VH-VL binders against o04291r164to392. Designs and how they scored, part 16

Target 1, 229 residues: o04291r164to392
Amino acid sequence: DANNPAGLLSIAEEALAEFLSKATGTAVDWVQMIGMKPGPDSIGIVAISRNCSGIAARACGLVSLEPMKVAEILKDRPSWLRDCRSVDTLSVIPAGNGGTIELIYTQMYAPTTLAAARDFWTLRYSTCLEDGSYVVCERSLTSATGGPTGPPSSNFVRAEMKPSGFLIRPCDGGGSILHIVDHVDLDAWSVPEVMRPLYESSKILAQKMTVAALRHVRQIAQETSGEVQ
Short names: E, the ipSAE of ESMFold2; O, the ipSAE of OpenDDE; V2, 0.75 times the mean of E and O plus 0.25 times the DockQ between their complexes.

## First folded at step 4 (VH-VL)

Design A16 (framework fv_ivicentamab_arm2; at its last look DockQ between E and O 0.03; V2 from the best seeds 0.00; counts 0 for: pae E 14.2 > 2, placed apart)
Fold by ESMFold2-Fast, scan of step 4:
Structure A16 (fold): chain C 229 residues (1-229), chain A 120 residues (1-120), chain B 110 residues (1-110)
Amino acid sequence: as target 1 above (229 residues)
Amino acid sequence: EVQLVESGGGLVQPGGSLRLSCAASGFTVSSNYMNWVRQAPGKGLEWVSVIYSGGSTYYASWAKGRFTISRDNSKNTLYLQMNSLRAEDTAVYYCARAPWELLEDAFDIWGQGTLVTVSS
Amino acid sequence: AYDMTQSPSTLSASVGDRVTITCQASQDIYNYLAWYQQKPGKAPKLLIHDASNLETGVPSRFKGSGSGTEFTLTISSLQPDDFATYYCQQSYSTPRGYLTFGGGTKVEIK
C-alpha cells in the first residue's frame, strides 16, 4: 500500500530485494549482446534477459568516483537519459539508516514522432547497505499497490518500471563498481506496427538505457579529475 | 534507395542569414539523429548541430545562438537556419544521418553538400 | 572538449603497402570512435563504427582497432581506390558535449 509510510517502506524493501537479485544474482537468464564490447575498465558486460516480461538489461563497470557521488549523479535522470522530458519529485520521505523514499513522476519524449510518449509513476528508494555499498532502486506504483487509478496524462501512455536501479560498491583502490539494471514494460502494442520491432525484439533500446548511465558517470569522472587536479 | 539531398547554399554578405534544406528519401528523418557537418575549403570536418529522434537539439558552442536546426516531418526534410553569418562560416555544409540503432553517433548516410560563401 | 589528434597529417604509400593511421583522444572515449574516407569533391563515407565494426560493403582490408585514448585504422594492402583523406570521429561526449573529428590524414601516391 502506497497510502501510508509502512506500506511505502514495504514496497521499497520488496523492490530492493528484487533489484539486488537481478543486479548480482543469476536468477535471471542474461545473454550478452553480439558485438557489444564494454570499455577497458568494465568488469562486466551489457546483457539482455531472455526470461522476463518486458525489456531488461544489466551492465557493470568501473568508475573513478566514490559511491555517494555516483548515486548523486545518476539520480539526476534528465542529465543522462536523452529522452527524459521531465522528472517531478512529488514526495520525499526519510527512512531508517539515512535512507530516502521518493515518489516520482517522469515523462519521456517519444523515441520517434510515430510513437506515443510514455510516463511513469514510481517509488525510488535510496539507502546504504551494511557492506558500505550505496543503492538506488525504483519501481512503478500501479493501481494494485495504491498508485494512480486514472488514465495517463493527456497524450501519454503509462509505462511500468519493474525493479531497476543502481548498486554502487566501493573499490579498495578508490572509485566504485557500478551495477545497473533497467527493466521496463513500455506497452509495445501501443506503438505503430512498423515500429514494434524496435520495442519488442530490438535489444538496442535496453542496451542504450544501461550504457547511457555508465557513460555519463564516466564523463563526469573525467571532467571532475580535469577540473580539480 | 536511401539518400540525402541538400539545397539553399550560396553567396551571402557578412551579418546576413541563410536557410539550408536537406530532403531525405528512403527513410524517415524523425526516426534518426539528423546532423549538420561543415568543411571549410581545404580544411577538415567540423560538427555543427544535431536533432535527435525525440526532437532534442544540440549545437557546437560557436553555433549556439546563431544557428537553429529543425525538421518538417510532413516533408521529411531537415533545415539549418544560419543567422549573423561570418567569413569563418564559409564551408560546404553536409547533412548526415546517425542511425538511432547505433550507440554512438556515426554517420552512415551523407548528402552531397551545399556550399555557403560568406563574403562582401 | 574531447580533442582528437590524428597522425600523420600526410602519408605517402604505394599500392600493396600496409598503411597505418593513428588517432588519439584527449580523454577516454572507450570505443565511441568512427572512421571515414573522403575523396576530393565528395562527401565522406563511413568505414568503421564502434572503433572496430566494419560497415557493410567496406572491403575487409580496412581494420579499426584500439580503445580508450589510442586508435588505429589499418589498410592491410593498399589499393588504387584507397588514396583519399581519412578522418576519425568521437561521439562519447554527446549530448553533454559536442562531437569532434580528427584533423585528417591524406594518403597520397608515393
Scores: ipSAE 0.335, ipTM 0.711, lowest interface PAE 3.7, mean pLDDT 82
Fold by ESMFold2, look of step 5:
Structure A16 (fold): chain C 229 residues (1-229), chain A 120 residues (1-120), chain B 110 residues (1-110)
Amino acid sequence: as target 1 above (229 residues)
Amino acid sequence: EVQLVESGGGLVQPGGSLRLSCAASGFTVSSNYMNWVRQAPGKGLEWVSVIYSGGSTYYASWAKGRFTISRDNSKNTLYLQMNSLRAEDTAVYYCARAPWELLEDAFDIWGQGTLVTVSS
Amino acid sequence: AYDMTQSPSTLSASVGDRVTITCQASQDIYNYLAWYQQKPGKAPKLLIHDASNLETGVPSRFKGSGSGTEFTLTISSLQPDDFATYYCQQSYSTPRGYLTFGGGTKVEIK
């Protein structure tokens, strides 16, 4: 049935494969974001989607923190995502292969009173790859994907997270290479046309979410490097 | 039918500790957002802490480091451990439920409260 | 923080009066506002959530209105059971901030 662990693992493994194809490949038609200059002093490389379902953004950057610390920070969405109202992990399930599956309910603040705030019901899969990289990927659970039904959303519009997440690769000299993919459908159809750009712009998604995550981790890395005992 | 019952209040000296309990019946604490709210004598309501259905906890800034919210799901009971108590912590302490439908936005079920007095 | 200011702090009224209590937020909290009634020695009781939605079992003489920074609780015809203290509460700032209540409005017999 929809609640069995084998079915959830199947959803998780498919989400992982799709996420990786976006993070390190060309599954999305990526366009480097204009106005951000890559370089040794920059926060990283940021790209936005062209011609895809929903909206998507990707970032890649160096972080002076070990991979597990980066994962810990980024899993706590309210600490870095200004519009995130709450994140509640309702279930934690061993995947049967050393990984972990989480069922997560997330609420967002609305940037306008003309449209209802969005919420998400997702499966989050954390696992270690053969090369020592850590992956935290996430996708919505819907009737099309299978899996358990989430909390009711009577005061929210249920948005969709397409396979998204974090790929955190250890570096030989310490620290990590962080790849971030955010891919969502915020149901822009349900908002008035004058407000719709807030909900269907990949550039706004990148600025508010993808770049915010990378900046937050890098800021913590700077504060940690300044600590002495 | 649905109710919350607090216990564990009493008189304590400054610097002391107390553990408050809140027994729930008619619903499951782990399926709801459970809160502590306090009210000093003659004063208004002040939020203290929440434990989410999934186990995440949050605190008022003045409570962090001194107070700990927890639960025992097998006993259907919410707890508040209060350490390093001060005179300004004197209040009636309520436990309160925020259901899934209201999340942490509003409290539809309250206990009767338990009085904590911190006095030299 | 999102400070909540209630006015008046005390209100004298007679049975049958129409009374209005105002709650002012220091910043835009949209409709994330609840109203509670509290009688002496008793726990608060939820009246209204999401600014205007009446909780089940609450008499229809209670009405919440407003959005943004200005909110009102109106009792269309005050009954003997309505003499109590009323609190507003915002929830917009969670979890990054904590919930805050207004200072209360005591409705007394005139």
Scores: ipSAE 0.006, ipTM 0.457, lowest interface PAE 14.2, mean pLDDT 85
Fold by OpenDDE, look of step 5:
Structure A16 (fold): chain C 229 residues (1-229), chain A 120 residues (1-120), chain B 110 residues (1-110)
Amino acid sequence: as target 1 above (229 residues)
Amino acid sequence: EVQLVESGGGLVQPGGSLRLSCAASGFTVSSNYMNWVRQAPGKGLEWVSVIYSGGSTYYASWAKGRFTISRDNSKNTLYLQMNSLRAEDTAVYYCARAPWELLEDAFDIWGQGTLVTVSS
Amino acid sequence: AYDMTQSPSTLSASVGDRVTITCQASQDIYNYLAWYQQKPGKAPKLLIHDASNLETGVPSRFKGSGSGTEFTLTISSLQPDDFATYYCQQSYSTPRGYLTFGGGTKVEIK
C-alpha cells in the first residue's frame, strides 16, 4: 500500500534528516549573501547554494513569535508566496511520534508566459524535536522516494522539491530563531533557453520564496506587537 | 589587486567580426557571473550578455545569434565574439563582474572598456 | 519589461548644493536597484547596491533611498569630484539576462 503510514513515516524521517543537514549544516555548499536592505530583512542571514542539484537558498533570522505560530503562518504559502496559485492538502496522517504527515499538491504560477507553470506533489512532515524546536519539512514524492502517486500534472510541469522547510527554535526571552531552507528543481531544461535564468537561479529562489517567507512572518510579528509599519 | 582589462577593440567594417577579451585578476572568472555591457558614444549603458559560473550563457534579444560570450578558465579570461557587426554596434564594450554575494546583480568590478567602431 | 525612467536627464548645480536624482521603475522591483557614477572616459563605478547600501569607499554624502517603483539618489553636498553622469539599474526581472539601466543623469556645473 503506497499510503502505508509506516512507509510515509520513513520518507518523512529521511526528509527531516536531510533538511536539518541543510538548515544548520553544510550538506549544501552555502554562500552567504550580503547587502540586504535595512529594515525587517536587515536582521538575518541569507545564503544561496553555489553548486547543488537544482537551486537552493536558506535564511536565518529572529522572529518575535512562538514557534507554533510561526509554523502556522508559514504553512499558509498562498498568503505570502506570490507565485503560489493553490495548495491542496489531500491527506493528513498522524505520525506515531506526535507529528503530522500531510500529502500536498501545490500549483505555482509561471514566472513567464513562455513556459508552463510548475506544480508539486509533496509530503510535509511537522514535528517537535527533543530540544523544543518545531520543524516543518517537505519533499516531493516520486517513484524513487516511494509513496502514493499524486494528481496528474495537466497543463503543469511537475517540479521536484528536495528536502526543504522550516526549523523554528524557541529563543530565550521569547520569540523564535527561524531557519528556512528552500531546495527545488524546477526543471529548467524544459523551458526556452532565454528563460532558464528564471528557473536556475538560487538568487531568485531566495528573493521570491526564502526571504519572502521571513519577511512575511516578521511583518505578522510586528502587526501582532502593535507596531506601525 | 582585483581588476578587469578589456582588449580587442578597434575599427571594423560592417558585416565584419571581432573578438573581445577581458582578462581578470584577483578573482576567478569561472566562479562569478561575468557580463558584457556596452555604451554607444554619448549614450547610456546597455547589457549585452552574461555567462554563469556553471557555464550557462544568456544574451540580450538584439545580441542573440550575433554575439557569443565564452571564457577560458585556464587563462581566467572572458571573451565576446561579435559577428555580423553593424554601425549601431559601435560602442565601448565593458566587461563587468556581478559578485556572487550580492542579493542583486550589481556590477562591482568593471574593466576600462574597449572601443569598437563599425564603419565603412 | 522593467523599464527604468531616470530624471532629470541633465542637472546643473553648484558645489555645496543638495542634488536629487530620481529613478522610476515600470514595475515593482523591491530593493533590487543599483546606482552608478560614470565620469567621462571612465567605466561606471558602483556607488550603491540594494537601493541603499553604499559601496566601500563611497562618501557618506551619497544616499540611496526608495523601494518598489520610486528610488532616489541624493548627494547632500555636491563636491567637485561629483560632477559626472549617474545611472540607476534594476536586476529584479531576473538576476541574469534582463537587466535594464536608467537613461542617466548628467550632473554638470552651473
Scores: ipSAE 0.006, ipTM 0.546, lowest interface PAE 10.1, mean pLDDT 90
ESMFold2 (binder alone), look of step 5: mean pLDDT 89; pTM 0.931

Design A17 (framework fv_ivicentamab_arm2)
Fold by ESMFold2-Fast, scan of step 4:
Structure A17 (fold): chain C 229 residues (1-229), chain A 120 residues (1-120), chain B 110 residues (1-110)
Amino acid sequence: as target 1 above (229 residues)
Amino acid sequence: EVQLVESGGGLVQPGGSLRLSCAASGFTVSSNYMNWVRQAPGKGLEWVSVIYSGGSTYYASWAKGRFTISRDNSKNTLYLQMNSLRAEDTAVYYCARAPWELLEDAFDIWGQGTLVTVSS
Amino acid sequence: AYDMTQSPSTLSASVGDRVTITCQASQDISDYLAWYQQKPGKAPKLLIHEASSLESGVPSRFKGSGSGTEFTLTISSLQPDDFATYYCQQSYSTPRGYLTFGGGTKVEIK
């Protein structure tokens, strides 16, 4: 239930557990969409296609920045996600252990005139894990969890973000390993049949967030000359 | 038909101002990353400015403070306001689309260009 | 902040020749590199994006390769339509701007 602090924390913890199982486990059957070279510096982008709603992608890579700095950079979503029209932070709630719960409304631009732009009402949970890793996990608040039932504008179709985000593990040699999961349901059935493959299983849509996030963090690391931290 | 058509170029004196327009057809400027690129006579391509689908704008270092990129979504038109023009701003100015579907900013559609000449 | 250097500036070739153009980035840009063709008096045309992905409608004789800081555009069996100026362009630094083009390589008739 999203109507009180205990309900929000419950939703946040549930989202965190599901996100972690996607980021590092086999809770989802992943199929590689791009034939990339294996290795810690490569981007292994894989998309899900079996009995899951929407589009899921995950990636990981080494970045020459400490976990908290990586999280700080990636939480400023409009600075690296070009398709982001607006991000409004509606509420900020301290969650203990340095953790924070945010209620966020996001509008995205449509890639085609045949489909309406998408918007999201989400809870974002940022916290430090017992092993020193930092996590930023986000999921939609739906009518079933006490969230809004319709878009603020008739020009938008409400999309659902399933547990997604960033797991940032410190490296023994300095820097971090960044794990990224993007899992969204863009309501493909609301678009004309010709466009449904783009909204159901597009490798382009699967890659946009994960590639943009990793590239942006690596660019900032290079610019600060923080290649060995 | 997908196309971009520039207009507004011409002769201006140093220190003057000029506003370029770029009319888009067959696609929506607000759903793409729209750019201005210039080319001085006999020289190479030089990036000027971009406006992203979300409205964020970025400029080449030499263009900051003098040039302003904007768009009018109702007219599906991109603009470049150029102030404090100098002789070295003499160039053909192209508008170009970086489509949302590409992972990088690469320009798949270009206008024909409009010539701006800055001289006394 | 990313400078792009192309070589050679000018290349003389005959129809049927294999032509190679090189582009060097001052910093690692992964594979965020595009190649363009420009004919006199016309706007540039996109040939290749993501270092090696051929744009729809572009002949298969055009091939891009490379990653990191060194990239190559190869034209196997040069055709009359291929005499033009070629430019590389990086976008690794976006969305903070800093899109940069190489200086261009003019491919002219020998």
Scores: ipSAE 0.178, ipTM 0.688, lowest interface PAE 5.5, mean pLDDT 82

Design A18 (framework fv_ivicentamab_arm2)
Fold by ESMFold2-Fast, scan of step 4:
Structure A18 (fold): chain C 229 residues (1-229), chain A 120 residues (1-120), chain B 110 residues (1-110)
Amino acid sequence: as target 1 above (229 residues)
Amino acid sequence: EVQLVESGGGLVQPGGSLRLSCAASGFTVSSNYMNWVRQAPGKGLEWVSVIYSGGSTYYASWAKGRFTISRDNSKNTLYLQMNSLRAEDTAVYYCARAPWELLEDAFDIWGQGTLVTVSS
Amino acid sequence: AYDMTQSPSTLSASVGDRVTITCQASQDISNYLAWYQQKPGKAPKLLIHDASSLESGVPSRFKGSGSGTEFTLTISSLQPDDFATYYCQQYYSDPRGYLTFGGGTKVEIK
């Protein structure tokens, strides 16, 4: 499925549909985290999943940057994700609809000395929606999709990212509403000796990723405003 | 049971160097975000540097290029190498833990502090 | 980095008083703010994280509130053990880490 441009686009469109169901829909039951709010301008709050495979978290909030600028900032994952060691863009493919498909390899730092470091092989799809929103969504390429998994990595456990990413909707008068979903499935991390530490780390990581992304974008927006003043 | 103990402070002349140590017990430094925070005599708290559980390091703008945070996981010890010391670096230096698992960068465990005095 | 301004710098109070300390951030930090208590010659002690969440073992008379740019620490019935210097700290700065403390508020006996 992931061996040619048409197959990659099919996977990308599937990822987009599932991501949108998580970001703005009711397909997943969400439990809000008390005391973890993005601020007084927020239209939402950080929440964790009740009925997804693996652990999912989402957040939403207003940001004073245009959608393309938000996407540009968030695509540079190491700049805002504390646990991210490296990100390699392996290929960039035009999607034919004005969108872009990227094949990405990511290495994460180990969350504890007992848990193994993890890595991901993903497809990231960036495109404009019919309503003028911009989306950046990403998912792992697994054996089920027939995609490349990359070379073996010593000291890493291959993790699976379920459809995750950013939906960025423009606001009248400027700025954007940013929706974030981070979803990791622990089935890809099934190592009996470390299963429980990995499980706990996954829950915490998902929550931290959504908060970190929103926090970082708001910080950049405020710096840009202060620069003029 | 859990504690941090700093050492290595002392008198050093301007332009000199000094290395601080922070020995951890009851937890592992590599599993937490470890920080250095200083406090000049009679003044407030000032953040110096952090090392993340994964090894990434960040510094206050005034510390970048002069100070280096590091750790030795085998010794469960945090370090701060201070170079090109100035009179304004005179302070009590604390090591402090920010627990990665609690979704916060608040410091829940602090050492007792070690005094660094920079004077001629 | 975000500037943090505390007021007042010094506050005189009696046992049983209600004490209010204010912390202002130079720009929006959401609720990413902690409060610390420091007694003379001692290391700081964490009281409150995420603007309003009490650390385990901290008496309920301590209350944090606020979000965005204005935050308040309230001690509803001051006890002898509460005479100390209090600091706020923001941790909203991006993952590159630029943490900032307020200047401190000394709560001293009247």
Scores: ipSAE 0.006, ipTM 0.492, lowest interface PAE 10.0, mean pLDDT 79

Design A19 (framework fv_ivicentamab_arm2)
Fold by ESMFold2-Fast, scan of step 4:
Structure A19 (fold): chain C 229 residues (1-229), chain A 120 residues (1-120), chain B 110 residues (1-110)
Amino acid sequence: as target 1 above (229 residues)
Amino acid sequence: EVQLVESGGGLVQPGGSLRLSCAASGFTVSSNYMNWVRQAPGKGLEWVSVIYSGGSTYYASWAKGRFTISRDNSKNTLYLQMNSLRAEDTAVYYCARAPWELLEDAFDIWGQGTLVTVSS
Amino acid sequence: AYDMTQSPSTLSASVGDRVTITCQASQDISNYLAWYQQKPGKAPKLLIHDASSLESGVPSRFKGSGSGTEFTLTISSLQPDDFATYYCQQSYDTPRGYLTFGGGTKVEIK
């Protein structure tokens, strides 16, 4: 139930559990994308899921920044996500466990003129885990959750974000291991034939999001520490 | 056939303005990242500007405030409005497509180029 | 903006030679690098994207290698049609920054 603080925390913790199973678990079958490679210090793969609702992508790599700094950078989504038009933080709620719950409204640019732009009404949960890892996990709030959702925006189609986000684990050598999951449902079942390219483009959008996040954090890390040459 | 055709280049005096056009055929400009790239005579390639499928625009730092990229989806045409032109803007201007399918911006289709000469 | 440095700026070669062109990025660009071929009076042509992925219709004698900050374009057996100027280009710094081209390498007949 998303209409009170206790209900929001319950939704947040369910989203966190599902996100973690996607980011580090084997509950979802991941297929590596051929030809897609993170930077030289990466230890993971960029992969697309084929056994989930909607389209999911995940990636992981090494970043020369501590978990909290990585999280702060990635929470500013418009600074690194090319497809993001605007992000409006509607509410900020302390979770009582040191974590933070945010209610967020996001507008995305349309990938083509053949399809409407998408918007999202989400809950974003940021918290520190027992092992020193930091998590930023986000999922859509819908009428099915019984909680607050935004009114429809003119010229936008409401999309659904399944549990997605960032798991940032401290690395023994300094820096962090960043795990990224992007899982979205652009309402493919109601998409007409002329708009089906948009559904296929959702694989590209998920892929671009995971790669863009890794690129952005590494770019900031290099700017902060100074370049080798 | 998939092609891009530029037009609008010519001789202009310093401080003047020109609008370049790029007509696309065989594909839709609004479904791709469309770019302008220039090349001064005998010199290398230099990126100028991009417009994304969703309408976001970005510019080289030296082009900000002087150049404006735009498109007319109904005419399937890309434009570059160039104001406050300087002698160093003399170059062949190419329009180029970066396809949405690539995660990087790489230019798979180029126009033939149109020459802009800025001199008194 | 990222600085992209190509070497050599000019290269003299004979048909059948193995030619190697180097591109150095001022900071890590992962594998977000493309290579182009440009003949006099013509628009550039995309040869390789994603550092090593050959574009459709490009001969297999062209090979891209590298990641991070150092990249190479190799032509294993130079053909008469290969005398041209070659450019590398990065797109890692988007949308925050710029797309940047290397200065070019002219491959001319010996």
Scores: ipSAE 0.007, ipTM 0.511, lowest interface PAE 9.5, mean pLDDT 80

Design A20 (framework fv_ivicentamab_arm2)
Fold by ESMFold2-Fast, scan of step 4:
Structure A20 (fold): chain C 229 residues (1-229), chain A 120 residues (1-120), chain B 110 residues (1-110)
Amino acid sequence: as target 1 above (229 residues)
Amino acid sequence: EVQLVESGGGLVQPGGSLRLSCAASGFTVSSNYMNWVRQAPGKGLEWVSVIYSGGSTYYASWAKGRFTISRDNSKNTLYLQMNSLRAEDTAVYYCARAPWELLEDAFDIWGQGTLVTVSS
Amino acid sequence: AYDMTQSPSTLSASVGDRVTITCQASQDISNYLAWYQQKPGKAPKLLIHDASSLESGVPSRFKGSGSGTEFTLTISSLQPDDFATYYCQQSYSTPRYGLTFGGGTKVEIK
């Protein structure tokens, strides 16, 4: 449960295990997105899930930035995620293992005028793995976790983030391998019938976060390619 | 029918100010990224400014401090306030929509433009 | 912002010709490129987004290709309605860093 530090750490560790399974495992069926963005020869590969609840995408790319710099860039979500209206960090908790747990409230912009904007109440867990990789993993806190959550803001519909985030692995010779997972349930049943396909299985919605993250990191890497490191 | 119609262009003296309007029909400006793009006579297209669906604004470096993009949601209208106008600001000004369905990466609907002439 | 260079600036062609327009980015923009058609006295019209995705209602004789820094718009069999100026536009740099258009390519009657 999410009512105390030990409960929050348990939720964080469970989220991390599930995130890593999605990011690097083969248990989930992933279909590579072809032809759109980013292309196979650019910075990475983007795939969408065929068999999940909600909308799931994963991506993997090489970036010519050190792992710590990649993590710093991507943690500032409003700087690169266009659909992100606001992010409020409600609390910051040391995990007791060198990691950090944050409780975060996020508001998104509505994708259409026919549906309410979505908001999220999440736990974000940042830690270093045994192999020297950095991980930033996030998931919704819901009534099922028994933790500190609130009702949706006026004019918002509460969405659920399944374990999602970033795994940043150092490369021999410099740079990083960035793994991204975005898995959300936007509550398609609360939207008018005509908009439900967009919220249930849209590849446009599936690729938004992963494409934005890869594009942003690649752009910064290009702009810093000439600096002394 | 989805449409954008610009107005407010005209002749203005250097150093003067002018406010352009862009009326939208068939869709809501507050739900889209709305842009201003200009084209000097006989020249190419040049991006001026954007207002995001959430209200954030960005400008071309040469426009920053002189031009202000805004919208009035109740009138479904986009505006561009232009101050300290120079001869090189002479151009046809277009408003253009970058829709969410195209990841805000392309302009699918354009107005017909309004001509601004800065001359003494 | 990334510079976008189009070539040629002007192209003379006859109906039925295959015409090719090139757009080059100063840095890698992946496939974040759109193509527009502008007829004299008219607003631009979107033809292609994401380098190769044809906009609804645009004739199949228009084809976009390329990725990275070199992009091509091809008209396989030029029609009378295709005499216009064509522009490429990159969207890789977000508006925070500026959006940029190519200089344009005018396709004229030979």
Scores: ipSAE 0.025, ipTM 0.601, lowest interface PAE 7.2, mean pLDDT 82

